# VH-VL binders against Diadenylate cyclase (dacZ), part 37

Target 1, 269 residues: Diadenylate cyclase (dacZ), of Haloferax volcanii (d4gzm5)
Amino acid sequence: MAALSELLGDLVADVDGLFLFTPSSSHYEQFAETDVPTVVIAPENTVEAETFVELPLQFQNVKDRIRFGVEGAMEQSIVEAGDTIACNVGTFGGDPDSLVRVRVEENMRSGIYDLFANSRADPGVIRDVFEVAIELGKKGQKGEPVGALFIVGDAGKVMNKSRPLSYNPFEKSHVYVGDPIVNVMLKEFSRLDGAFVISDSGKIVSAYRYLEPSAEGVDIPKGLGARHMAGGAITRDTNATAIVLSESDGLVRAFKGGKMILEIDPEAY
Key: E = the ipSAE of ESMFold2; O = the ipSAE of OpenDDE; V2 = 0.75 times the mean of E and O plus 0.25 times the DockQ between their complexes.

## First folded at step 17 (VH-VL; framework fv_satralizumab)

Design T85 (from T81 with heavy chain S57T; at its last look DockQ between E and O 0.41; V2 from the best seeds 0.66)
Fold by ESMFold2, look of step 17:
Structure T85 (fold): chain C 269 residues (1-269), chain A 120 residues (1-120), chain B 107 residues (1-107)
Amino acid sequence: as target 1 above (269 residues)
Amino acid sequence: QVQLQESGPGLVKPSETLSLTCAVSGYSISSGYYWSWVRQPPGEGLEWIGFIYRSGTKRYNPSLRGRVTISRDNSKNTLYLQMNSLRAEDTAVYYCARLWGDFEYYFDYWGEGTLVTVSS
Amino acid sequence: DIQMTQSPSSLSASVGDSVTITCQASQDIYNYLNWYQQKPGKAPELLIYYASNLETGVPSRFSGSGSGTDFTFTISSLEAEDAATYYCQQYDNLPLTFGQGTKVEIE
């Protein structure tokens, strides 16, 4: 078994672990039997690593990717505050090309990883909805800016806490987020008012829902519109995640438990 | 008729890795449902270990996170459990089960269970 | 984690008696509660889902009620075949958790 220092030198001296962000199989194999615990941080566990932390969304900002992955590792008790880790990340695409020493800090516990880890809904469904929202934010709908509101998970309760604005085009359909054709349909229907309701497994339950959460206040940043307020509030009343694309600022935001958890600029994604 | 059958070692040593298989017949493991492992120490209650969604994404009980891997082989219609760093308290009957997940989450088909004893 | 507490831990009753088991959640779980029956040497079997819905083929003497944090399972007229351990299980959030079980014996 190769010592980690034999591969990477003093940059990894005395680390408690090695975090490989989105490695190829060949890159992972170089470290598969090293003397330091190795963790793969990636959108999918394609290398079948023994220890893996899922990144449902990939930030291009290296600092945010590291923090999100480290928070996931902390939630899984792979590392704790005070540990020192070597993070191997990619800055130009492809295999990881940079090495960053990080001391794990308690303030890295933000709740972002917890959104996926404690969500009953399939994290892949949440990711797929984010991808639709991000693509809409980048390209708009036929070149025009759009807003959209997606409620993911706990669909039965969400339907009970909402009412229809219009005929539901998905009522007789059995279609799921993640299918490219379905994603095109979601983008086309997003220009219309109301929320999409998507089940834990990704079934498109309804479009055009008017959300009617309790009137209790939610912790939402000032200046955000009605979609954000309704989405935030419904996540306080249900186990759902709300994913909101703002027409005005083009940002994609996620809410869970009545709180804004994530904010992504599609252009920087 | 959906049938599930667990198999694996009955006796394992501490610090070793447990590997169990669950053969599924009468239904495609890649279609529609979630697939789960649940264990029951002798004379005690039930503990959910984790499940794999139809999509292949996995969820684990936080009490076992870092030690457990659930996977499947669609071509063999088989669900797998790996649990490393075994301890005496991991002695239990291990069940595989089909989970009707989405609006409701209930286990509608169970295997017969396989006893795993962790002993020196 | 959502803890599920069953009461009593065990009971004995005669054929024809009404039997009641309670299950209390550590937080509001809405109606996201199932009941299972487990006979010795066998896997659990689903009886009731969504707090009160009988699974197909389950005798009508079994019923469930409650919402929020307090749930009740009732066998209205105990039969000899009902000797088993009964478990509640919540699905409001992960991890999925079970009550500790209630053993029902026939006198």
Scores: ipSAE 0.655, ipTM 0.838, lowest interface PAE 1.3, mean pLDDT 85
Fold by OpenDDE, look of step 17:
Structure T85 (fold): chain C 269 residues (1-269), chain A 120 residues (1-120), chain B 107 residues (1-107)
Amino acid sequence: as target 1 above (269 residues)
Amino acid sequence: QVQLQESGPGLVKPSETLSLTCAVSGYSISSGYYWSWVRQPPGEGLEWIGFIYRSGTKRYNPSLRGRVTISRDNSKNTLYLQMNSLRAEDTAVYYCARLWGDFEYYFDYWGEGTLVTVSS
Amino acid sequence: DIQMTQSPSSLSASVGDSVTITCQASQDIYNYLNWYQQKPGKAPELLIYYASNLETGVPSRFSGSGSGTDFTFTISSLEAEDAATYYCQQYDNLPLTFGQGTKVEIE
């Protein structure tokens, strides 16, 4: 019969680092000087850690949080593929209550960290738009699948590289994505063709925009439609992030720098 | 008229933490704009430190990320800058400024600045 | 980061002269450029925003032009009070970055 301590021992055996997710000062101080390098992953470095990885988003899913943080650490060359780390996280909110052993793999470099951490637009705005797209993907409109294109950030340039397809319902409005009422509006207006343009701070600048950049040379996966091409093209020529909901397959995709960065299944989200 | 006024310790020792305050008047910091900190070493150019938006969103210069925290108190209409592990290179005049956002990012109102010298 | 390079670093001119300062960006920044004036011991003041827009209250002798990577700031007729250091600033991407400055002296 194994002792419980053996279980803990197995989790931390031969790790190359300790990742503390959003630790308190006292918690950090307690584990700042361990046998392995300690890395703090948090929205801000409030504990004055020597090694810090920014976590610009709130994650409800612990697995996603860990992956995001690990990718950030990889981007900073704190860890590399093949390393094994112990991640101390709060699974149910509050104090750290979980320890997860993770072997860093190269495929953890998904690009998601860069998408949020190095975006022109506020990471929270990008997140909020994703949430709208995901919800729209799940529910559709009146039970029917709908497609949508959101261009987030660098709105000034995006507007100059586009033209109106119809009257802009947001022209005289100062509304922001993330507001429940505004989100409903976005979903309703998604029934019509064109792109939404959203500012860095989340202001809805316009609906029904036709994006004019040429799709020539844009490298997107085969089989993707006009919305994806437009999203890829505009992000090639701007510092915006494009979020596309596909009417055909129901998937949400993000583009940055002219490339598809991630793909999400709303049903699995 | 919008006014900003910085205040700080003037002198800080190496490895210590800098705490600055910016009192804003004439406009509510919770109403809009990106409220920013910018510093300028003596005889040198300007460096953007970071900002906080009315929503609470924060962005920092990557060169200073991990050492800097910007915060605010809406009730006091005051901005704060905290910088850890100060170095001699952190000697500068520190400005708080209002920054337009979304389409244009320009600093339209500045404080007078406060000199922070890092020395033993 | 986007680097902004100003030219010249310093210049001397007489009252009434036309003065031109250039700013070059390390990459295409569209029109996302501002110009500031900083007098000794004072905070910078916005003069031009979005490459060519004159800030309210700024004299018309100040102007800005350019797009992409090359920008120019011009004082059409220099006045004694214009002795200052001028800075360009880009906002095409974070972090916001400034040029190294151009010191304008009056002869």
Scores: ipSAE 0.818, ipTM 0.908, lowest interface PAE 0.7, mean pLDDT 94
ESMFold2 (binder alone), look of step 17: mean pLDDT 91; pTM 0.931

Design T86 (from T81 with light chain L96F; at its last look DockQ between E and O 0.79; V2 from the best seeds 0.77)
Fold by ESMFold2, look of step 17:
Structure T86 (fold): chain C 269 residues (1-269), chain A 120 residues (1-120), chain B 107 residues (1-107)
Amino acid sequence: as target 1 above (269 residues)
Amino acid sequence: QVQLQESGPGLVKPSETLSLTCAVSGYSISSGYYWSWVRQPPGEGLEWIGFIYRSGSKRYNPSLRGRVTISRDNSKNTLYLQMNSLRAEDTAVYYCARLWGDFEYYFDYWGEGTLVTVSS
Amino acid sequence: DIQMTQSPSSLSASVGDSVTITCQASQDIYNYLNWYQQKPGKAPELLIYYASNLETGVPSRFSGSGSGTDFTFTISSLEAEDAATYYCQQYDNLPFTFGQGTKVEIE
C-alpha cells in the first residue's frame, strides 16, 4: 500500500509541470500548496486557474486530449521542448483519475491546435471530415486504394476559385458532414475525380470541383500527386483547410496556408 | 419580428463574475443562425466577445484570456454570457446579436444593450 | 489579430455633400468586410456586407468598394439622418475585429 504511493511519486518526480485536464474546483484546490507549476487544460476556465489552456474540442480519446493540451501549452509558451510534464486526465466522467508522464518534443508543434482553435470553421466539422478521410484510408488499404480531396471552410471563396468537373450532386441538397448516411455518400463519391467543398458549418456545398493547380508558393513534398498540389494551392489562396487522402501511400494529409501541417497513417490512428 | 433583450446587473464589483442573459423572441435560437456577444466601452469602439455555432461549439476573443463562457438554453430560447475576474476595463455596454454565418458573416439583429459598470 | 484602421476619425459635412471613409486592414482580407452605422444610444445597424453589397432596405446613397487591404465607404449625398458613427468590421479570421469608428457630424 505504501509501495503504491511511492510508485506514484516516481511517476511525478522531477517534472517541470502538472497538467490538470478538466478538474473540479475541489480537485484543483488540492494543488494550491504545491510548488510544481500547475496548468489547467479545459474547454472553459471554470476553476479560475492562473495558468489555463483552452481545449477547442472535448475529445474522448485520451491521447488526442493530451496532444491538443500539450500543443496548446507550447503555443502559449507555457512549456517548451525538453520539458517533462505529468498529465492528470480522466478516463471516466468526473475528476481526473489517471496520470501520464509526457516529455515535450518539438515535433508536437504541428499546427493542429491552431487549426482547431483559430480557424473560422467549426472545429467539429474539421474533425468529422478527418474521420471520414481516415475511414476511407483504412478501407482502401485493405481493398483497392482510394484517393480523396476535401476542402473545408471558406466555401464561398473556394467555389469562386474553382470550376465544376461535372454536375454537382449536392447542388440543391442541404446535408451536413457528421450524419452517418451523409458520410457514407461522401465515401462513395470520393471514388470519383475532383474536390468536395464543405462549408464552415459542415454543409456539403459541392463535389467534383476542379481546383486549378499551381506550385508557386506552395510548400509540398515532392512526389505527391496533383490532388495534394491542388489542395495546397487552394489553401494558399483561401482560408480553407485541405484534407487529402493519397491513393498511392494511403496517408491522410492536411494543408493550411499553402503548407502541409499534418500527416496521419490511418492504420496507426 | 426577431427581438433580442439583454438583462443582468448594472453594477458589479471587481473580481466578481458577471452573468448576462439574452432573451430571444420571434426566432428559435436553435435554428440556422449563430449567436454572439459584443461589447462597447463608453465612448469607444466595438469588441467582439465570442459566438456559439449552431452545433454548440464556441469561439472566444483571445483578449478575454479564458475569462468568458457563452452558453445557450434552447428550451428557454436564451443566450448567456459569464465573465469572471471582472476589472474596471470591463465596463461597457454589452450587446447580444444574431450572427449570419457560413459563407458571409454579419450581425443582422442586435439587442438594445445593457450597461455594466465595474466599480468598487 | 487583424487590425482595422479607419480614416478619418471624425468629419463634419453639410447636407448634400459626398463623404468618404476609408478602412485599411493589416493583412489581405479579400472582400470579407462589413460596414455598420451606429446612431447615439442605439445598437449598430448593418449597412454593407462583402465589401460592396447593400443590406436590404439600405438607401442607395450608401456604397462600399475595395478589396484586399484597402476599402472605401461613401455617402453620395449626405442626409441629416446620416449623422452617426460608422464602423468597418472584418470577418476573414477570428477574432472578428472592428475599426475604431468614424464620427460623421452635420455642419
Scores: ipSAE 0.687, ipTM 0.840, lowest interface PAE 1.3, mean pLDDT 85
Fold by OpenDDE, look of step 17:
Structure T86 (fold): chain C 269 residues (1-269), chain A 120 residues (1-120), chain B 107 residues (1-107)
Amino acid sequence: as target 1 above (269 residues)
Amino acid sequence: QVQLQESGPGLVKPSETLSLTCAVSGYSISSGYYWSWVRQPPGEGLEWIGFIYRSGSKRYNPSLRGRVTISRDNSKNTLYLQMNSLRAEDTAVYYCARLWGDFEYYFDYWGEGTLVTVSS
Amino acid sequence: DIQMTQSPSSLSASVGDSVTITCQASQDIYNYLNWYQQKPGKAPELLIYYASNLETGVPSRFSGSGSGTDFTFTISSLEAEDAATYYCQQYDNLPFTFGQGTKVEIE
């Protein structure tokens, strides 16, 4: 009969590091000097940790949170593929209540960390736009699938590299993504062709924009539609992030630097 | 007229934490714009430290990330800068500034700056 | 990070002279460039934003031009009060970065 302590022992055996997710000062102090390097992953380094990875987003899913943090650590060369880490996280909010053993893999470098942490736009804005796209993907409009293209950030340049397809309903408005009412509006206006242009701070700058950059040389997967090409192209030529909802397959995709960074199934989200 | 006024300890020892305050008048910090800190070592150029978004989100210079915290108190119309583990190289005049956002990012209003010297 | 290189680092000119300062970005920053004036012991002041727009209240003798990687700041007729250090600043990407500055002295 195994002792419970053995279970804990197995989790921390031969780890290369300890990752503390959003620890309190007292908690950090307690585990700052362990047998392995300690890394703090949090929105801010409030505990004055020596090794810190920024977590610019709040994650409800612990798995996603851990992956995001690990990727950030990889980008900072804190850990590399092949390392094993112990992650101390709060699963149900509040104090850390979980310990997860993770083997760092190369495929954990998905680009998602860079997408949010190194964006010109507010990471929260990018998140909010994703949420709108995901919701739109789940529900559609009046039960029918809809496609949408959101260009987030670098709005000045994006506007200069685009033309209006129709009247801009947001021209004299100062509304921001993330507002429930605005989100409803975005969903309604998604019925028409064109891209939404959103500023770094989340202001809806325009709807119904035709993006003019050439799609030549854009590295996007084959089979993707015009919205994806446009999103890829504009992100190649700007510091914006493109979020695309596909009408055909219902998937949400993000582009940055002319490349597809991630793909999300709204139904699985 | 928008006015910013920095205040701080003037002298800080190495490894200690710097706390600066920026009192803003003539405009509510909760009403708009970005609010930023910029520093300038004596006789040198300008270095952007970070700013706080309207939403409350923050961006920091990667060179200082992990050591800096910018915050604000809307009720006091005050901006704050905290910097940990100070080094001699952190000796500088620290400015708070209002930053125009979205399409253009320019610092249109600056405080007079406060000198922070890091010395033992 | 985007590096901003100003030229020259310093110059001396007489009242009435035309003065030109250049700023080169390490990459294409579109028109996302500002110019500031800093007098000794004072905070920087915005003169030009978005490469060529004159800030409200700034004398018309100041101007900016350029796009992409090469930018120019010009004082058409130098006045004694223009003795200062001038800085360019890009905002194409974070972090915001400044040029090293150009010190303008009046002979």
Scores: ipSAE 0.828, ipTM 0.909, lowest interface PAE 0.7, mean pLDDT 94
ESMFold2 (binder alone), look of step 17: mean pLDDT 91; pTM 0.935

Design T87 (from T81 with light chain Y32W; at its last look DockQ between E and O 0.86; V2 from the best seeds 0.00; counts 0 for: pae E 2.5 > 2)
Fold by OpenDDE, look of step 17:
Structure T87 (fold): chain C 269 residues (1-269), chain A 120 residues (1-120), chain B 107 residues (1-107)
Amino acid sequence: as target 1 above (269 residues)
Amino acid sequence: QVQLQESGPGLVKPSETLSLTCAVSGYSISSGYYWSWVRQPPGEGLEWIGFIYRSGSKRYNPSLRGRVTISRDNSKNTLYLQMNSLRAEDTAVYYCARLWGDFEYYFDYWGEGTLVTVSS
Amino acid sequence: DIQMTQSPSSLSASVGDSVTITCQASQDIYNWLNWYQQKPGKAPELLIYYASNLETGVPSRFSGSGSGTDFTFTISSLEAEDAATYYCQQYDNLPLTFGQGTKVEIE
């Protein structure tokens, strides 16, 4: 019979680092000086850690949280592919209650960290728009699949690189994505062609925008439609993030810097 | 009229933590705009430290990320800056400023600034 | 980061003279540029936003022009009170960055 301590031993054996996710000061102090480098992953460096990775979003899924933090660490060259780390996380909220052994892989560099951590727009706004797109992907509109294009951030430049297809229902309004009522409005207006333009702070600037940037040279996966091309093109020429819901396949995609960064299946989300 | 007023310790020792306060009057910090900190070493140019979004999310200059925390108290209409592990290079006049956001990012109102000297 | 380079670093001119300051961005920043005036011992004050728009209350002798990477700030007729350091500031992308400043002295 193995001792329980052996189980813990296996988890921390030959790790290259300890990642503490949102630790308290006391917890950090306790584990700041271990046999391996300690890294703090949190929204803020409240514990004055020497090595810190910003976590700009709240994650309900622990796996996603860990991946996000690890990617951030990779971006900062704290860890590299091939390293093994121990991640101390709170799975059920509150104090850390879990220890996860992770082998860092190159494929963990997905671009998602940069998408949120280095965005001009409020990362929470990007998240909120994703949530709207995902929900719209799940439910559709009146039971039918719908496509949508959201351009988040750098709204001034985006507006200058676009033209109206119709009247702007959000003109002279000051409504923000993330508001439940506003989210319903976004879903209703998603039936019409054009892009939504959302400011850095989440203000809906416009609907029904035709994006005018050339799609030439944009690296979009083959088979994707006009919305994706537009999203890719506009993000090439601006500091905005494009979030696309495909009417055809029901998937949500994000573009930044003219490239597709992530793909999400709303049904699996 | 919007007014900002910084306050701080004036002198901080190396490795210590700086805490600054910015009292805002004439406008509610929760009503709009971004609120930012900018510093200026003596005889040098301006460096943006960071700002707080309408939602309460923050952005920091990467050069200072991990050492700075910006926060606000809506009830007190006050902005805060915390900076850890101070160095001599952190000696500067620290300004709080209102920042237009979303479309234009310009600082239209500034505090008078507060000098922070880092010295042993 | 986007670097902003001002020229010249300092200049001296007489009252009534036209003064021109340039600011060059390390990349295309469209019109996302502001100009500030800072007098000794004071906080910066916004003069121009969006490359060429005068802030409310700013005298018309101040102007801004340019787009892309090259910008110009002009004082058409220098007054004694214009002795200050002037800064350009970009907001095309974070972090927000300033030029190194141009000190204007009155002869």
Scores: ipSAE 0.875, ipTM 0.932, lowest interface PAE 0.6, mean pLDDT 94
Fold by ESMFold2, look of step 17:
Structure T87 (fold): chain C 269 residues (1-269), chain A 120 residues (1-120), chain B 107 residues (1-107)
Amino acid sequence: as target 1 above (269 residues)
Amino acid sequence: QVQLQESGPGLVKPSETLSLTCAVSGYSISSGYYWSWVRQPPGEGLEWIGFIYRSGSKRYNPSLRGRVTISRDNSKNTLYLQMNSLRAEDTAVYYCARLWGDFEYYFDYWGEGTLVTVSS
Amino acid sequence: DIQMTQSPSSLSASVGDSVTITCQASQDIYNWLNWYQQKPGKAPELLIYYASNLETGVPSRFSGSGSGTDFTFTISSLEAEDAATYYCQQYDNLPLTFGQGTKVEIE
């Protein structure tokens, strides 16, 4: 009795495409001869799909994972606004176990896929710094709200375009973001002014860097403070990503190419 | 001394999958350098294929994304390249190379290269 | 992608001549540029990094200059062993890209 397999076929009727998120080879092969265009969205194309979208970062939230994959498909012109797709995703080990119908909308071109897929920095480093900023936003430093400015990637150019505010405690150290002990040190130093500069591979290059705030050519919401302006400006002029924790509203924001790409409330995360 | 040596099939057919191996000696592939593949079609210039960061994360040339997989096995001190859906234009000398990444991005040690011909 | 355009595509010169190769980037890459030498049948070898820094062991007759979009590579007194193809390579952003190469032949 293959009624469930046939019911899945009915559920995807009249869609413009079927997106399979991280399928096994056996799962992918069940769709090999379907009339529906099939796209595999995964970290690597291990199933050798003809149409493939790389997923360089895994989101735990299913909605975010779908949005990320759909944006990637739009960037590669696999789908366009107005298309209806069926997204087959999983929430447990094994093959995808859920089906979500999605209409592709132009506002899904947010820049988030580009941030992780096309930045020179290791996408895992960007994620690790983002997690540090979120933890700091939730817990503060010794229970007090703090601000922080992290510049990730293109560190040589960032260092060239900045100047020291004080002694760099990391100058002779060789430590990397993602190490729990290093992340604690990073949080301890966040209460002081200036930016952290982190290399493409996650090495902490410097603390206490001055970055000139500038609104020229920077697309950010009105009313944000100097850290946001400085972060925006440096990402306009380099290939770096800026991750900014606001002391006043507690939100974590990311900037790329002089534009705000992402805004997260740590308490809702 | 650091040495890199590519190996794999010299002749493959269109639509097949290429598998190349790069044996590294005199240095640990798990150390602070990046490990990369670069190719050179006959009589043409160099094209970067991709690399593995120190962390083991990977980046690929967008022109080849979806067709290539780079991996490494630290216990064998070996780098791998897999390329599917081969075309005649994939005919090239394939090099593995050590990349000083992070601040600078230059290739300081190269393998001798292995010619791969894609023809029917 | 950042395109790198080298000029000339080839040249012939005599031992002792000064030769100059140019490399133009499609956008500002600051000083994030390397030069390589590739002899026939061999892998490329790094000569210059960061536009003008000579790699250890490279003869001083090789030099590089420039920044932004326009870069120059010079061999001040050509030797017979310098017959090779020379490539520039940018590292401002991924993908890493090379110029198409300049073949230098000895007359």
Scores: ipSAE 0.547, ipTM 0.792, lowest interface PAE 2.5, mean pLDDT 85
ESMFold2 (binder alone), look of step 17: mean pLDDT 91; pTM 0.927

